# Designs tried in a protein design chat: VHH binders against p49116. Part 8

Target 1, 238 residues: p49116
Amino acid sequence: EGPLLSDTHVTFKLTMPSPMPEYLNVHYICESASRLLFLSMHWARSIPAFQALGQDCNTSLVRACWNELFTLGLAQCAQVMSLSTILAAIVNHLQNSIQEDKLSGDRIKQVMEHIWKLQEFCNSMAKLDIDGYEYAYLKAIVLFSPDHPGLTSTSQIEKFQEKAQMELQDYVQKTYSEDTYRLARILVRLPALRLMSSNITEELFFTGLIGNVSIDSIIPYILKMETAEYNGQITGAS
Key: E = the ipSAE of ESMFold2; O = the ipSAE of OpenDDE; V2 = 0.75 times the mean of E and O plus 0.25 times the DockQ between their complexes.

## First folded at step 1 (VHH)

Design bD2 (framework vhh_brivekimig_d4)
Fold by ESMFold2-Fast, scan of step 1:
Structure bD2 (fold): chain B 238 residues (1-238), chain A 120 residues (1-120)
Amino acid sequence: as target 1 above (238 residues)
Amino acid sequence: EVQLVESGGGVVQPGGSLRLSCAASGFTFSNYGMSWVRQAPGKGPEWVSSISWSGGYTLYADSVKGRFTISRDNSKNTLYLQMNSLRPEDTALYYCAKRGYESYFLGDYSSQGTLVTVSS
């Protein structure tokens, strides 16, 4: 058996909509988030171990973990996205919604708490200076989560998660040999991803563009695309 | 240069039907997924439906599911939208869009569109 991830799975390049508007709007934020979500799904789809589980299992896994993958992607791409600027624009929009009496104070508090948790997560990852290899393995660990309800191949999923953990450990030990506790500091960040509501993430980042279609419907559509269609859309070439 | 030319819009009464067409040129049509997007006056663009490059996979907005059917003819470089049981709320300019990796829902589309008006 070869490694779970190859060097191609470490490459994670987000191309932002160009140019960035002078004033951020819902369409720019939703397009940026959509690009990141689809990059994350394309990344998962490219993993041979993921493909080996079959389409039904693949769909169930991504439906269960897309918010965790998306949040890791936000942290990884925070600089290229200017995520702090996007979050500031969302906060400004929420403040305007209070003034126009469009949202209850309780709902706004829930959303603001979510934004705060997201900022804290991204800040913690930045402080640890998580590299591309570490992000790839963290995404693999959350992708191959055997503990979601309704999964049919839990033993195989657990095997792939353990393989991801083992390969991350080998990488960190080799690359950061002087920092004995780095792996523990990284792994202890992961439980926070499960505390963030997928419904609030969908509302913040995907309203306007996805509004009439749920992410649950989009996930199987992307994952069931034939390889030729997938490659054609990525490269723009025959 | 990507060119998309929409046609087939018009005025119909509630409950009526229309078939929209989009003639594509300037790219290899059979390599790209396509979408229909609409924009009512004073509102932002709303995604309506998408179809894969092969025609094997389709998605619909909940507001049009069961009433609209998206299809394509790759030999003619043409995208279609069959619209049944039309409602006043369906009144909008309809645009076809080429889906790329970078613009999944909105895509690249012509500024012309085709006007659909549902009124008595």
Scores: ipSAE 0.000, ipTM 0.341, lowest interface PAE 10.7, mean pLDDT 82
Fold by OpenDDE, second read of step 2:
Structure bD2 (fold): chain B 238 residues (1-238), chain A 120 residues (1-120)
Amino acid sequence: as target 1 above (238 residues)
Amino acid sequence: EVQLVESGGGVVQPGGSLRLSCAASGFTFSNYGMSWVRQAPGKGPEWVSSISWSGGYTLYADSVKGRFTISRDNSKNTLYLQMNSLRPEDTALYYCAKRGYESYFLGDYSSQGTLVTVSS
């Protein structure tokens, strides 16, 4: 068995919609988020180990971890996305809803806290100066999590996760040999992902496209897309 | 007031084709993703397809993939659904829906739908 990831899996380039408007409206945010989501799913699909699990298991895994993958993607692409600006725009749009009494006080608090958590997580990752390899392995660790309910082939998933962890360890030891505790510092960030609500993430980033249709429900369709079809969508050809 | 008016439904033989249209008004059409939803007799609403605001992204239910094509013309404020190779199980009332923070079926977002009947 070869390595879990190759250099091809390190590349994670998000193409933003162009031109960037002066005012970040809901549709721009949704479009940007959609591109990141598609990119994340496409990345997962490109992993041979992922493919080996079969369609049903693949779907289940992605359903379980899409929010975590998306969040890691936000962190990784924060600069390209101007994430802080996007989040500020989201808050501004949310203010309109607040003024119209469309949300309860408790819900507003939850949403604002979620936005804060997202920002803090991304900031923490930036402070750690996580590189592309580390992100790839972290995403793999998150993807191949065996502890989600309803999964099949959990033993195999666990093996893949362990392999991802080992490869990350080797990489960090090799690349950052003078930083003895770097691996630990990186891994301890992962629990923060589990604290974030997928529902709130979906509401904030995807309502302009998905509305009341959940990301969970459309994941199988995204995963079934042909690579050429995905590329076509990125270029606007679909 | 948000208005969505579907048209193009009718009766067709299995294997036939129809093209549905949805005329949108009362909002900035080009700012929103759009979807088609259908409801068959005795069944709940079923998501069919979605398209991003720019038309750059399209998604399809597995049941219609390869047969249906969603598209839009923002200059005309119109959403389309090209349906090919129609099957009896495609018989339903078809709705276009504006995507957003509000549900398809709540508030000001209601559609009359257009009936598609595929009969053998």
Scores: ipSAE 0.012, ipTM 0.255, lowest interface PAE 9.2, mean pLDDT 87

Design bD3 (framework vhh_brivekimig_d4; at its last look DockQ between E and O 0.01; V2 from the best seeds 0.00; counts 0 for: pae E 12.9 > 2, unsure alone 63.3 < 65, placed apart)
Fold by OpenDDE, look of step 3:
Structure bD3 (fold): chain B 238 residues (1-238), chain A 122 residues (1-122)
Amino acid sequence: as target 1 above (238 residues)
Amino acid sequence: EVQLVESGGGVVQPGGSLRLSCAASGFTFSNYGMSWVRQAPGKGPEWVSSISWSGGYTLYADSVKGRFTISRDNSKNTLYLQMNSLRPEDTALYYCATYSRELLDRFGYDSSSQGTLVTVSS
């Protein structure tokens, strides 16, 4: 069997809504996040191994790891997105909401900690200067995680994850031969992803668009979208 | 064809400074990490420094750490090495190469690359 990923899977280009407003509003943030989410899902769909698992298993995998994929996407696209500015805007909006909706102190703390975790994660990835290949393999490792409950074909998923890990190892050894511990430094970042709440991520980035609908519930729809629909959404939403 | 052209070498006194440049062509410069290597007379090649594709990550050999600074300008397809506090033991022919070992094997020590000579002497 051929490699898990090809050069085509390395490309991960996010198109931001245009023009960027002078003051970032909830709509702009949500639209940007939606585009990233769709891009991430489309990327997953482009992997032959992912397709081979079947629709039901694919849906289950994405449901389990969408927050991690999204977060990796945030890190990878942080500059293009002006993520620091977006996060600052989110904080400002949150402050307004706190005044209006009387959120509990505990909830405020949770949300603020989540924002901090996101920023720190992205900063850490930037410091490592993770390249496109490394991001692709990290996303694959996260995608093909066999340790989520309720998954079918776990043996096959595990095989794919191992393949992703091996290919990443090979890539890093060849590309960064003078940095003996780079692979370890990269992989040790992955646990941080699972400490982040998908619910809080959803609240921060998506509530303005989907309201009370969960990302979990729309994932099957996203995965069934035709490529033409996806492209149309990206170009038409500008 | 991949081409790497080094420049900026010369003769300097101990404690002096030089700035090397490497002009790259024939490949997408911004997609690859880059490295400096050197070869002193009668010695094998020695790795000096590396920089990631975006320049956000750098590595140095212990022998040059704190004295040399690697940088790059992707818009100019150029790699740089600022060398300060030069020592006689820094005397060598300096080559630029890709960070990738595969490319190093193909081009890093290719006879087509002439390198730039740095001589540190009183």
Scores: ipSAE 0.374, ipTM 0.736, lowest interface PAE 1.2, mean pLDDT 89
Fold by ESMFold2, look of step 3:
Structure bD3 (fold): chain B 238 residues (1-238), chain A 122 residues (1-122)
Amino acid sequence: as target 1 above (238 residues)
Amino acid sequence: EVQLVESGGGVVQPGGSLRLSCAASGFTFSNYGMSWVRQAPGKGPEWVSSISWSGGYTLYADSVKGRFTISRDNSKNTLYLQMNSLRPEDTALYYCATYSRELLDRFGYDSSSQGTLVTVSS
């Protein structure tokens, strides 16, 4: 019955792997992305409303939205991650693969279009100077999305989403009172997240994950992690 | 089930060459970056080289730069290490691995392969 999020849910500090290599490589990119993924999952499971939905519902919900949460995290942490440099390295790598005829032209086009959409999204969020409170509520809105196929408890999820929307509205109106249309400009950015491909996100940022296991398959394990192990994954310690 | 099978090791004299292979199965090989790691007797594992999922980006330890070349053939699910100008200090058991260290232990991946032994001696 209290607020959906507290100030503890606004803090979102990504720690990059050290030492920073002179030239970016796929190991550094995957480690950096893994830390962001674990930070995003830690954030979601710390929310009392999320905890109240129960383990099976939590798993189903995060499977449906992890890519949207991850993409919001990329936008929020783009400066810390040097995301533009990472994407440039990936593009150069793909262009070298064309030279060697190692990938199909259709796959390369799909990946390049995804990179363009990701850059467009991150640039639009940067132009609006989205703050940490706004990011937290936007992440809550995508987390508590009732319209993903196959979800149960959609009525309760919808109520939590509406509460996140109300709290975002109240925050924006109080904090940005001279910017009449800020809330509308922020909210119209969200539909683009649904178009981001989880499989291409895995290829761009999680190349090196073992086997046929996708991120949505490991989500139950991430959500069950002990707090100490989880903190080690975020910082790279242990 | 993920399987990585190394081969191509052997005994060579200093200055010789070997080509190691790593046959991969149980996952979509072309979606993942790969590494070679070696372990000399009495020492811990040492990273040797890494290659991106498409093969277009490579990285080498300083001790092997200019002598070793990592490559991959995604159509054959195979990773390679061409080792030239071999030195006695290159003597080790060589393993291939994916390099997503944050997720590796969660799935129980360990060095379940035997590796391939490279011995450089006169």
Scores: ipSAE 0.000, ipTM 0.160, lowest interface PAE 12.9, mean pLDDT 78
Fold by ESMFold2-Fast, scan of step 1:
Structure bD3 (fold): chain B 238 residues (1-238), chain A 122 residues (1-122)
Amino acid sequence: as target 1 above (238 residues)
Amino acid sequence: EVQLVESGGGVVQPGGSLRLSCAASGFTFSNYGMSWVRQAPGKGPEWVSSISWSGGYTLYADSVKGRFTISRDNSKNTLYLQMNSLRPEDTALYYCATYSRELLDRFGYDSSSQGTLVTVSS
């Protein structure tokens, strides 16, 4: 079998809602995050190895790792999203909420700790200057995680993860030939993704979703969307 | 599909300078790290320098450190190598390189380029 990912899977292009408002609001943040989420799921769905695992396994894998994929996407697209500006707006809103006594101090502390972890992660990725090829393979390593509870086909998932690790290693060793420790520096960033709460990610970026619909509940529907519908979501065309 | 076209080589005296260019097409240039590799007459390939996608991270072989500067312009899909204080030992055919999964050249990189010749002689 050929490589796990093709050059088309390295391409990850987020189209932002335009124009960016002078003052950030929940609708703009939610739409931006939703486009990134749809792009991330469309990316996963397009991988032949992922398709080969079957619908039930695909749904279980993405339900388990969507927060990790989304966070990697935030780091990769931080510049195009003006993520620092979005996070600053969220922090300002949270500080105003504590003064107005709208949220508990304990909840604000949890959310602020999450934002600090997210900023630390994005800053570490930026300092390493992770490229699109490296991001594609980090996302593949995260996607093909055999260790989530309740998964079936774990041996095949593990094989795809190992293939992703080998292909990332080959790329890094050839491209950054004299930096013998670059791969290790990159891989040790990944465990931090599992420490970030998916519930807090939903609160920060998906507050504008209709009703009390969770990301977990919509994942099966997003994965089944036709290519034209996916393209409509990620480009803003309907 | 992937195409790399090197230019800017020539003949210079020791202590001189040259600026090499590599025009890239057929892939999303800004998604990949890029490298310069050289091959001196009768010798195997030697890695010279690498640059990350944004240009924020660069690496140099000890033999060229402090004399060469790698840079890139993602808006022009172009990689550069500024070569200063050139020595006779820098005489080589210079190639730019990117990772290719389908067809790797003798350097373990893309095989589509012919290189640009740099000769340092008095």
Scores: ipSAE 0.420, ipTM 0.762, lowest interface PAE 3.0, mean pLDDT 85
OpenDDE, second read of step 2: ipSAE 0.007; ipTM 0.224
ESMFold2 (binder alone), look of step 3: mean pLDDT 79; pTM 0.797

Design bD4 (framework vhh_brivekimig_d4)
Fold by ESMFold2-Fast, scan of step 1:
Structure bD4 (fold): chain B 238 residues (1-238), chain A 120 residues (1-120)
Amino acid sequence: as target 1 above (238 residues)
Amino acid sequence: EVQLVESGGGVVQPGGSLRLSCAASGFTFSNYGMSWVRQAPGKGPEWVSSISWSGGYTLYADSVKGRFTISRDNSKNTLYLQMNSLRPEDTALYYCAKGDKYLPGFQDVSSQGTLVTVSS
């Protein structure tokens, strides 16, 4: 059987909205995040193994792991997004909200802790200098997680996850042969993704665009989009 | 700038049908996803259905799946909601909403709405 991922699945190119505004606003942040979310879901649906699981399983898997895929995408695209600038703007807004007594202290604390954990994750990935192949396989490991509640076809999903892990190991051992413990350093970063709250991610990155519709609700819609329609979304073309 | 005008509401018996229309102007209708949102008396707004810019993809709330059909006519700048097998629980003011290019949403929700009353 061939490899789980091809070279086309390694390519992950985010096109940012242009021009970048003089002052960051909610709409720019949400549009940028939406493009990354759409790119991430389109990436997942392009994998033959994913397609083979069928529509119901595909929807369930992405609903369970979209926040993990999105966060990996944020780390991978941190430079092109100027993510540090976006997070700094959000932090500044939260600090002003504390001083003006506009938000509860408990909520601000939860959001600030999430931002801190996101920054820590992205910084650790940057320090490890994770390459495009490594990101592709980490996303595959996350996508093909058999242990989410409510999943069916768990044996097939586990098989694909094991294949992803094996191919990542082969790649790292051949490409970074001088660093015996690189794979271990990379893999121990993954549990942190599951501890990040998807509802706080929605509040930080999607508040200006989805109104009262959750990401969970739109996933089936995005997964059914035709390539032309998806391309229109990520490039802003009509 | 954005104008959304709903019509087609009324009083109907349980099990009956209604077709809602939303006439859109002030933006390039064919470039945007569209949604229907409803608000029942004493409750918050509830998303009902969304349709992509092309009409190729639709999404429905579990409460209306199999009973409601969303559609659009881009040549007429009009959004539709065909409501079948209506139930008393469907009684609400129905609003047309302009989404964005990336996500279905409620950013430009009509202020008027159209009232649907399903009598027992």
Scores: ipSAE 0.000, ipTM 0.287, lowest interface PAE 11.7, mean pLDDT 82
Fold by OpenDDE, second read of step 2:
Structure bD4 (fold): chain B 238 residues (1-238), chain A 120 residues (1-120)
Amino acid sequence: as target 1 above (238 residues)
Amino acid sequence: EVQLVESGGGVVQPGGSLRLSCAASGFTFSNYGMSWVRQAPGKGPEWVSSISWSGGYTLYADSVKGRFTISRDNSKNTLYLQMNSLRPEDTALYYCAKGDKYLPGFQDVSSQGTLVTVSS
């Protein structure tokens, strides 16, 4: 069996809407997030092992881990996205305007805490100076998680996850040979992803465009989109 | 049942203008982004424009950018497409769709479309 990931899976280039407004509005944020989401899904689809699991299993996996993948994407693309600015804008919006959903005080607190967790996670990843290969393998580990409820082919998923882990280990050992504990430092960051609410993420980044439609419900459609359509979106929306 | 009814098409000379409308029913219009798609004779469907649920964000295909303007009135459950500086290559059946094929929640609803013909 060949490697789980190739060099083609390392590339993860997000194209932001242009031009960037002077003041970030909720719509710009939503569009940017949508592009990242699509990029993440497209990335998953490009993995032969993922394709081998079949459409139903693929959909289930993505439904289970889309928030984690998205968050890793945020961390990876934080500079290109100006994530700190985006998050600041979101905070300002929450503080200065009445949300259409009329969030309670408790909900606002939850949202603010979530934003903090996102920022902290991304900062921690930046401090670790995670490279493109490491991000790719981390995404694969997250994607091929067998411990989500309702999954089929769990043995095969587990096998793919193990393969991702092994390849990551080999890469880190080869590339960062002087840093003996780098792998461990990287992997211990993964639990933080599961502490983040997908619902709050959806509310923060996607409500401006999709209204009350859930990301969960549209994942099957995203996964069915042709690669050409995705590329057209990225190039045509600028 | 989701229903989309397009109107406003017609024959116009190059450089002319048209305004298309799409009346939506059978779903909460204000909860969804909307799109315009067109299909020229002998060609496949082409995405034209999309608008967010609130109308605050719009997207355009490069081929229509600067010439077309998408808008909506949520109080009337109506989507609009203002087409200026029309060209012969804009000749097509124009359809409105719920959502955006590049955004979550897109649903292609079958409709008759409205014909736009640009000819001298």
Scores: ipSAE 0.007, ipTM 0.299, lowest interface PAE 9.2, mean pLDDT 87

Design bD5 (framework vhh_brivekimig_d4)
Fold by ESMFold2-Fast, scan of step 1:
Structure bD5 (fold): chain B 238 residues (1-238), chain A 121 residues (1-121)
Amino acid sequence: as target 1 above (238 residues)
Amino acid sequence: EVQLVESGGGVVQPGGSLRLSCAASGFTFSNYGMSWVRQAPGKGPEWVSSISWSGGYTLYADSVKGRFTISRDNSKNTLYLQMNSLRPEDTALYYCARETYGSLYKPFDYSSQGTLVTVSS
C-alpha cells in the first residue's frame, strides 16, 4: 500500500556534544558515537513496518544489524563528526599501545584493518555522493535482513527488504536517470558492512560507555522503554 | 560479551598468603594486557599490577613489589595474583581488568563484582 519510508525517515541529523574538547579523548568519542547509535535506533523505531513486526523481532533485528546501521550512520555523518580526525586519534592511541606492550601485534593488526575497511567504506560512499534518501533506504535494506540466524517472521522481513530495494530503485531511476549503473554501484557496497566486527566497533567507539555494559545489552532495554511509552498512549493509560 | 570473574578472596591473618584467579571470556585473552586493581573501603581504586599480553613483562605498584606476583595462562584464559606476606593495608576488593587502547575515561574493563580480601587478627 503506502511507501515503506516517509519524508520524515529521510531526515537524519546528528547533534554533536559541545563544547569540543581541546584534545580528542575516548569520552568525547564515546558520547558522539552513543548519540549516533541512539539516533539510528530511534530512526528504526519510527518505521511503521518495523513496529508491525513486534518487540521480540525488533530486538533481534537491531541486535543483528546495529553495527551495519552505525557504520552507515558514520558514513552519512562523517563531515559533522570530523570522522577522519577521530580515526587518526584512535590510530595514534593504538600505536602508543604497541610501545607500552598493552596489546598484541595481532590485535593491533585486526583493529587497524577494521579502521582501514571503515575508511574505505566512508570514502566510497562520499565518492558516490550518496544522498539522504539513498542512505535511508540502504539503512532499511540492512535493517530488514531476513538471513540473520535465529530470526522469526523471516518471510515478512524479506517482504519489507524487497519493498525497500524496489523503492530505492524507483528513486534512483527517477533522480539519477542518466546514470544506468548507479544503483549497482551503491548496492555492491553493502556486503562489506557484514564483514566488519561489531566487537571491534564497540571497542573503538564505545570504550567510554557508562556502566561497562555491552551494546547488545542496551538494545533490548531502549526498545522496551520506547514501546511501553507508545503503548501507554494507545491504551489511554494515565 | 566480555566477562571477567574473580575468585580466591577470603580472610587471612597478617603474613598469610592468597592466590586470586580471574576467568576471562568473550574476547581473545592472549591479545590483551591484563591488570589487577583494588579498592579499599572508603578509598578510590588503586592499581596493583599489570602483565603484558605475552606474559613477558610485568609491573607492580611499590606497595606490593616483592610480595605479589602476577601471572597468566593464555591456554586457560586465566589471570592470577599470588599474594604473599599480606598486611592489613592490603584489605580491599580486588578487580581483574582488561587493558583497552589507552582511554583516560575507561582505562580498564571492570565487568565483575570483584573478590574481597580481608587481612585481620
Scores: ipSAE 0.013, ipTM 0.376, lowest interface PAE 7.8, mean pLDDT 83
Fold by OpenDDE, second read of step 2:
Structure bD5 (fold): chain B 238 residues (1-238), chain A 121 residues (1-121)
Amino acid sequence: as target 1 above (238 residues)
Amino acid sequence: EVQLVESGGGVVQPGGSLRLSCAASGFTFSNYGMSWVRQAPGKGPEWVSSISWSGGYTLYADSVKGRFTISRDNSKNTLYLQMNSLRPEDTALYYCARETYGSLYKPFDYSSQGTLVTVSS
């Protein structure tokens, strides 16, 4: 068996909706978030090991970790997304929509704390100057987490996670040989991802979804999209 | 082969309504965001509206906001633009375009031939 990830899995290019509106509105934010979600999930799908787990297991894994993948994506794409501006817009929108009779003080606090956590996480990743390879391996480690409830093939998932960890270790040792503790510094950031509520993330970035549509419900559809067409868009091959 | 064929253009009086359609083929329609773009005589292309792959999110130019509605039916591989309260300045060749994720500066990789909308008394 070859490596878990190849150089093709390092590429993670997000394109923002165009043209950019004069004011960041809810639709623009939702569309941007949707594109990131799409990119993240199709990235996962492009991994041969992920494909080997089968459709049911794949769907379960993504449902379990989409928030973590999405958050890593936010951190990785923070500059191209102007994430700080988006978050500011979200806060502004929330402030304008907050009615004392609609949202409890506790809920407001929870949402604001979540935004703070997102900002801090992204800032921490930026300070670490995480590169594309490291992001790819971190996403793989998060994706192939065997400790989520209801998963099948947990032994295989664990094996893939171990491969991701080993490859990350090898990469960091090779690329950052003078920084002995870089790997540890990177890995200790992962727990912060699980402190974040997927429900609040969904509310902040995906409020434009119509009806009873949830991220959970659309994951199977995203995973069923044609990978070849998506890859064609990313690589410019059409 | 990717094809986008629009229909529904014509002549209408100010205040009137038209509904444009764009039939897509040669690709998985539901995988792509779609947009409408128009070009008036003597002017450059102007973005009009966009809709996400799922149809859950829509965007509009300020010039058409509140008057135009973009929608899609993925089961029919069709994009729509409902145009209400039409004005003479809405006169243009209207194109449907497929959005791409490959470039920040090139948001569309395919477009239709265009359908003419004329708003005049």
Scores: ipSAE 0.005, ipTM 0.251, lowest interface PAE 10.8, mean pLDDT 87

